# VH-VL binders against q0aze0: the designs that were tried, part 9

Target 1, 268 residues: q0aze0
Amino acid sequence: MKIILVNNRFKENTEKKAQEIAGQLSALNVEVIIDNGLDEPYAGTVDFIMVLGGDGTMLRAARRYGQRAIPVLGVNMGTVGFLSNIEINELAEYLPLILREEYSLEARMMLEVAVFQQQSLLTRVFCLNELLLRSNSPRMLSFALEISGQKLEPYRGDGLIVSTTTGSTAYSLSAGGPIADPQLDAFIVTPVASHIINKRPLVVSPEREISLHLLEEREAIIGIDGQIKMDFGAENRVLIKRAPHPLLMVNLKAKPFFTSIDRSLQRQ

## First folded at step 4 (VH-VL)

Design z3
Fold by OpenDDE, look of step 6:
Structure z3 (fold): chain C 268 residues (1-268), chain A 121 residues (1-121), chain B 112 residues (1-112)
Amino acid sequence: as target 1 above (268 residues)
Amino acid sequence: EVQLVQSGAEVKKPGASVKVSCKASGYTFTNYWIHWVRQAPGQGLEWIGGINPSGGYTTYRRKFQGRVTMTADTSTSTVYMELSSLRSEDTAVYYCTRDYEGTYLVSPDYWGQGTLVTVSS
Amino acid sequence: DVQVTQSPSSLSASVGDRVTITCRSSQSLANSYGNTFLSWYLHKPGKAPQLLIYGISNRFSGVPDRFSGSGSGTDFTLTISSLQPEDFATYYCLQGTHQPYTFGQGTKVEIK
């Protein structure tokens, strides 16, 4: 068995723990590769990905490895979040199940975000939580939102979030979006400080495509999972689709999503 | 071993253009953003912009927008920075640097050796 | 723009001394996910800058244990526990959280 340990390079304690766990796994004849984010993703075949840390680390891991259809386990290290399945202190208990591949998988929809310069593709990113378009100044944006070719009324506001259901408990929630069942595949389109006070979030079928572009020259940025930023101008367009691959999240420990919402949200 | 090797020193007249190259090796070229940072004599470090070799997406500091152009050649694993309408204030050592985590300069880990660009009448 | 101010601008020290450099930002460098993109670099004349610390307190590969980073929010510190001859250089902090990304003005560590 070959396992990638993904830790957060910005959290020193996760690095130490990764080394410790690597040693333990090696003693069990498991090949281990540590990914702390400083190096390029491991290109070889692996059987399992273990993410040590919080939601941020999971999001990074999803972007790095999600397309490879590898089981990904979130191991929480004392943070509050929605993307970890077990706690670090529970790892020893569940390790035999991991090694025997006795676990269930939850497929989580990811976004495919394509940024264009006119007709030219500039970059394409897969992400687990959301795409954010926001003003890079105190001034409101004016932009066009299209869903499956349907042109909505021009939007005026600070920005817009297009989130997966997984991401519904992230920034979308803070912006007034609905909490979505993670077992549901859908886009959540949440306005950020809309000029129209009653502008409501949209729940959109994953079969549809969402496009965004500015209607006037204004400084803006797009953000991916709160970690990647890109400048966005009048000559750019964003196309958002369901990613061709889901993230395969390992479920070792049953987590009651709906009953744990209050606890998790109160700590954020 | 990760290496960034830059082109040699340049001497230019005001109004001219300069194009500095940065050849990368020791890693997957298209997996990492390359950013450019300069240091004028007696001054600190200043971020200029960055490029994603995968697709060629660029981002520039506003100060340099309209004068700077970054490009990438995946066949040679080389990134280029071209600065036009040169002025004396552009005299500096220019560095290319690698950054993987973000689309902007976040935590550059490896740096080129630097290229001195002198702009003088 | 986020302002990053280092202190002191320069200092004189001897081999074996404990050296502390501070970096203060005009706003918090933590993003919405709690990551702080604060790095420290060592720069010698005629050489490429070298990464010492990333993410506030993580030593880059090959960096000696005498280098350490700490801090949170807007205040960050680089500490050299026992200055070595090769440590005389200019040090820079870098914030990579907010655009445009900015360096501190630098701290020159000179021989006393």
Scores: ipSAE 0.018, ipTM 0.520, lowest interface PAE 7.4, mean pLDDT 90
Fold by ESMFold2-Fast, scan of step 7:
Structure z3 (fold): chain C 268 residues (1-268), chain A 121 residues (1-121), chain B 112 residues (1-112)
Amino acid sequence: as target 1 above (268 residues)
Amino acid sequence: EVQLVQSGAEVKKPGASVKVSCKASGYTFTNYWIHWVRQAPGQGLEWIGGINPSGGYTTYRRKFQGRVTMTADTSTSTVYMELSSLRSEDTAVYYCTRDYEGTYLVSPDYWGQGTLVTVSS
Amino acid sequence: DVQVTQSPSSLSASVGDRVTITCRSSQSLANSYGNTFLSWYLHKPGKAPQLLIYGISNRFSGVPDRFSGSGSGTDFTLTISSLQPEDFATYYCLQGTHQPYTFGQGTKVEIK
């Protein structure tokens, strides 16, 4: 068995714990590849991915490996989040189940984001939470939104979020979007500080294709999961659709989504 | 092994443009950003900007916006930095460096040998 | 822009000395996920900068154990536990969290 151990080397005490876990796995005849985010993603075949950290580390792992259809387990290191399943102090208890492949998988949809300059593809990126289009200056954006070829009235404002259901509790929530059951597959389209009265968040089929382009030259950026930023100008177009593969999240213990989000909202 | 090899020294007059190259080898060129950093005589290091060779996305420090252009040629694994409207204060050693991320400058690990650009007369 | 200030600007030391260099930022270098992108570089005249430490405290491959980094928030330190002849150089910290990315002004470590 070969496991990728995704570590966040930018938080205190994670390297020592990662090496400790790698040693434990090696003693059980598991080959361990440590991914600290500084090198190219491991290109070889892998049986399992263990993510040590919070939601940010999980988002990075999903971007790097999510399209490979490999089971991914989030192991919480101290910061409570929505994407971890077990705590680090529980790992020893659950490790035999992991090695015997005695767990269930929850599929989480991902976005495929393709950015074009005219008709030429510049880049293709996958993400778990959302794409954000936003102004990179004090000036409002004027932009066009098309959903499966249907042209909406122009948007004016600070931007737009196109989110997965998993991302419904991330930036989309802060911008006024709905909380969505992550077991549903849907796009959530949430305006950011729209100047058009009655521009509401939309919940649309994940089979829809969503496209965005600027109607006038502005300084804008495309943000992916809050971790990647790309310049976006009037010559650019972005196409968003459902990614070919969902992220396969490992469930070793019940973690009810709705009670978790309810508790989180009460602490706000 | 990872190597970044830069073009040779340049001498330019004020108002001219200079184009410095950085040729990468020993890794998958499109998986890493290339950033440019300069050091003027007697000064510290200054970040100029970076480019993602996968797609050609660029980020520039505001003071260079409109004067700097970064491009990448994936067929030759080469990044170019062109700086126009040169002034005497642009005299510096220019370095290219590799980093995995674009949103953050995480760990620029391998650096080119540097290219001295002199702007005089 | 995030301002990054190093202390001291220069120091004189002998081989075997413990050297500490401080880097202070005008705002927190932790991003929204709690990641901190603070790195340290060694630079000698006529040579490219060399990465020593990234992410506050992680030694880059091949960097001797005498180099260590620590810190959090806005205050960071690079320590050389026992200075060697090859360590006489200028040291720079780099904040990579906020664009534009900024270097400290440098600390020159000179032979006594």
Scores: ipSAE 0.172, ipTM 0.678, lowest interface PAE 6.1, mean pLDDT 88

Design z5
Fold by OpenDDE, second read of step 5:
Structure z5 (fold): chain C 268 residues (1-268), chain A 121 residues (1-121), chain B 112 residues (1-112)
Amino acid sequence: as target 1 above (268 residues)
Amino acid sequence: EVQLVQSGAEVKKPGASVKVSCKASGYTFTNYWIHWVRQAPGQGLEWIGGINPSGGWTTYRRKFQGRVTMTADTSTSTVYMELSSLRSEDTAVYYCTRDYEGSYLVSPDYWGQGTLVTVSS
Amino acid sequence: DVQVTQSPSSLSASVGDRVTITCRSSQSLANSYGNTFLSWYLHKPGKAPQLLIYGISNRFSGVPDRFSGSGSGTDFTLTISSLQPEDFATYYCLQGTHQPYTFGQGTKVEIK
């Protein structure tokens, strides 16, 4: 068995723990790779991904490795979030099950985000939480939203969030979006400070495609999972659809999602 | 070892343009944003903008919009910052600095040695 | 723009002294995910700035233990527990949460 440990170089304790766990796994004849912010995602094949840290680390891991359809286990290290399954102190207890591949998987829909300049593809990213379009100035944006070719009335506001159900408890929630069951596949389209006061979030079928482009020459930003950023202008368009592969999250321990919402949102 | 090596000092007239280079080595060039920061004499540090060598995405401070252009050459692992319509107040030491992957300027960890740009009549 | 106010602008200290520098932002530097991008840099004349602390309290690789960072929201502090000869320099805080990214005015630590 080959396991990659993904930690966060910005969290020293996760690095230390990764080293410790690597040693333990090696002693059990498990091959281990540590991704402590490698320049490139590890290119070799792995059987299991263990994410050490919080939701941020999981999001990064998902973007880096989620398309490979490899089981991903979130191991929480003293943070509050929604994406970890077990606590670091529980790892020893569940390690035998991991090594025997005796666990359940929960498929979480990811977004495929393609950003274009005219007809040229600039970047394509898979992400677990959301795509954010926001103004990069005090001025509101005017932008067009199309859903499966249906053109909605122009949006005017600070921005727009297109989120997975997993991402519903992230920035979308802060912007007034609904909390969604993570077992449901759907897009959540949440306006950010819309000019229209009663502009409501949309719950959209994962079978549809979402397109965004600016209607005016304004400075905007595309944000992915609150971590990746890029400028977005009038010559750009973004196409969002369901990723071809879901993130396969390891479910070793049942977690009561709906009863843990208040506790998990305390950091926000 | 991560290194950022910048081009040499420049002396320009007002109204001219200057193009400063920053050659990166010791890491995967396309995985890190490069940002530019300057320091005018007797002043503090000022962020100018940044570029993602992957795809050429840029972000500029508003005050420099229309005057600054950042580009990246992946074949040479070099980032360029061009500043046009130079003014005396553009006299400064210009630094390139590396960010972390595709993030904003979060924690620039490695810096070039700096390039002095002098704008004088 | 997010304003970052650093204090004091300058201070005089001796080797072995405890030094404290403060940085205050006009708005919270925590993002929607609870991450705060506040960094501290040491800058000497003729040299490039050096990263000391990132993410409020994380020491960058190779940074001595005498440097520490703390704070939350809008108020942040860099502490040098025991000033060393090589620590005489200008220090800057940087907020990297909101564009445009902005530095504090700087704090020059001089020999008393």
Scores: ipSAE 0.006, ipTM 0.457, lowest interface PAE 9.7, mean pLDDT 90

## First folded at step 6 (VH-VL)

Design e1b
Fold by OpenDDE, look of step 6:
Structure e1b (fold): chain C 268 residues (1-268), chain A 123 residues (1-123), chain B 112 residues (1-112)
Amino acid sequence: as target 1 above (268 residues)
Amino acid sequence: EVQLVQSGAEVKKPGASVKVSCKASGYTFTDYAIHWVRQAPGQGLEWIGGINTYTGDTTYRRKFQGRVTMTADTSTSTVYMELSSLRSEDTAVYYCARDESYYDYLSGTFDYWGQGTLVTVSS
Amino acid sequence: DVQVTQSPSSLSASVGDRVTITCRSSQSLVYSEGNTYLSWYLHKPGKAPQLLIYDVSNRFSGVPDRFSGSGSGTDFTLTISSLQPEDFATYYCLQATHFPLTFGQGTKVEIK
């Protein structure tokens, strides 16, 4: 068995714990790779991924490994979030189950985000939460939204969020988007400070494709899961579709979404 | 307008504690972490630690561990740094600085700074 | 800890001069997905530090075009194409790729 441990560079205790866990696993004849973000994603075949940290760390892990159909376990280390399944102090208890592959999997839809310059692909990223288009100035953006070739009325406002159902409790929520059941597959399109009062969020089928481009020469930024940023101009376009593969989240411990949502959201 | 306003200058005896405040305004408090940086006389900038205002997580430079405590009050949009067991070497101007955050992710870029707080430790 | 060394420690220049400051790290500052957490700051006595450049080469809002950043891996450069009177100050680079965060020792730009 081969396991990747993903930790957070800004949390020293996660690195220390990763080393400790690596030692324990090695003693059990498990091969371990530690990913602290300083190297390229491990390209070899692995059986399991443990994420040590919070939701941000999980998002990074999902972007790096989500397309590989590997079970991913969130191990929370002192934070409150939606993406961790067990606590670090519970790991020892569940480790035997992990090694025996006695766990269930929950498939979470991811986004495939492609950014173009003219006809050239600049970047392609798979992400778990959302794509954000926002103004890089105090002025509003004017941009076109197309859904499966259907052109909507131009949007005017600070920006737009395209989120998965997993991401519905993230930035989309702060922007007024709906809370979605994570067992659903759907796009959530949430306006950010729209010029049109009461512009409503859209819930869109995962079978559709979403396209965005600016209608005027104005500086904008694309953000992915709040961690990747890139400039976005009038010559750029972004295409969003459902990723070919979902993130396979490990479920070792029952975590009722709706009964715990109030507690989790109160920290925001 | 983004502003970080720090508390006033402090004079302390060796062995005492000091608590400096940093009040944030002009933005969503929990969208950004706050770091603390100091500059001793004739020295460069030194990172002390940071606090994630969303998660409550703190991270401290090793040399300060055990002596520094950072806290955040979301109701007042204020971050505090307390340094105990003060020494003469702790005499410095202390700055708070804003860092973009997303859950437990930090960018490590300090886009806005407080005006600084002089802490003098003398017998 | 990752050491960050600036060169030179100090320099004298005149208004209109091209000024180049180098920052070298003891380890690569490249992080996940190609991100490099290297930023530059301007600091004047009695004032708060100011962000100039972030992520190696991006100018912060309001920063004049005469400031530019470049580099990769372990070697980074801040360039002032034409020094202005308000640019005489101490400059610092900051790496945030590795824990703990570390500054360069600073470069003081003085009037010749």
Scores: ipSAE 0.544, ipTM 0.836, lowest interface PAE 1.0, mean pLDDT 93
Fold by ESMFold2, look of step 9:
Structure e1b (fold): chain C 268 residues (1-268), chain A 123 residues (1-123), chain B 112 residues (1-112)
Amino acid sequence: as target 1 above (268 residues)
Amino acid sequence: EVQLVQSGAEVKKPGASVKVSCKASGYTFTDYAIHWVRQAPGQGLEWIGGINTYTGDTTYRRKFQGRVTMTADTSTSTVYMELSSLRSEDTAVYYCARDESYYDYLSGTFDYWGQGTLVTVSS
Amino acid sequence: DVQVTQSPSSLSASVGDRVTITCRSSQSLVYSEGNTYLSWYLHKPGKAPQLLIYDVSNRFSGVPDRFSGSGSGTDFTLTISSLQPEDFATYYCLQATHFPLTFGQGTKVEIK
């Protein structure tokens, strides 16, 4: 059995803990690859992914490995989050179940994001929470949103968020978007400081294709999961689709979603 | 209109402790981590550590481990840094700075800074 | 700890000059998806530091376009295309790819 152990580069204790866990797993004849983000993602066959950290560490794991249909377990290292399933001090209790594959999986929709310069593909990135288009100057953006070929009236404001339901409790929520049940598949399109009164958040079928481009020369940024940033200008366009594969999240311990909403609301 | 306002200058004896405050305004306090950076006289900038204001989780540079404590009070949007067992080499201007990262993912990009707090340690 | 070395330690320049400051890291600063956590700050006596450039080459909001950043891997550059009177200051790079976060030693840009 081969496991990827994903950890956080800023937590010196997590490096030591990751090595400790790797040793414990190796003693059980489990091959472990540690991914702290500094090396290229492991390219070989893997049976399971264990994420040691908070939601930010899970987001990186999802972008790197989410399209490979590998079970991913979030292990909380004492942080508050929506994406962890068990606490680090419970790992020993649940490890036998992990090794016997005695757990359920919950599918979480991901975004496929393609960024173009004119007609040429620059990059393709996957996203668990959201794409953010935002101004990178004191000036507002004027931009176009198309949904499956339908051209909406132009947007004017600080930007736009295109979120999954999993991301509904993240930036989208702070920008006034709805909380969505992560068991639903949908896009949530949330304007950021829109100057246009009638631009309300939209909940959109996952079968749609969403396209964005600027209508004026402005300095803008595309952000992915709050962790990847790309320059975005008048020569660029972004296309957003449902990703081919969902993230397969491991459920070992029941964590009621609706009770956990209070954690995200406590930030407000 | 992001603003970080720090407490005033402090004069301390060796062996004492100091607690510097950093009050945030103009943004959602728990959306961003706060770091502390110092500059001793005639020296460059030195990172001390940071705190995730949502979770309260902290990360400290090794040389300060055991002497520094960072806390966050969400009701007042204020972060505190307490440095104990002060030495003369701890004389510095201490800055708080906002990490632009949103989640608990620390980017280490300090977009807004407090005005600085001079701490003088003198026998 | 990752060592970050700036060059030069100081320089004298006139208004209108093109200024280039180099930041060299002892290890690659490339992180997941090619993201590189290298930022540049301006610091004047009695003032708080100010962010100029993040992620190697992205200008922070409101920073004049005479400031630009470039580089990759271990070698990074801040360029001021035409120095202005307000640009005389000390400049720092910061790496945040590796724990602990480390600043360069600073580059003082002085009036000739």
Scores: ipSAE 0.443, ipTM 0.776, lowest interface PAE 3.8, mean pLDDT 88

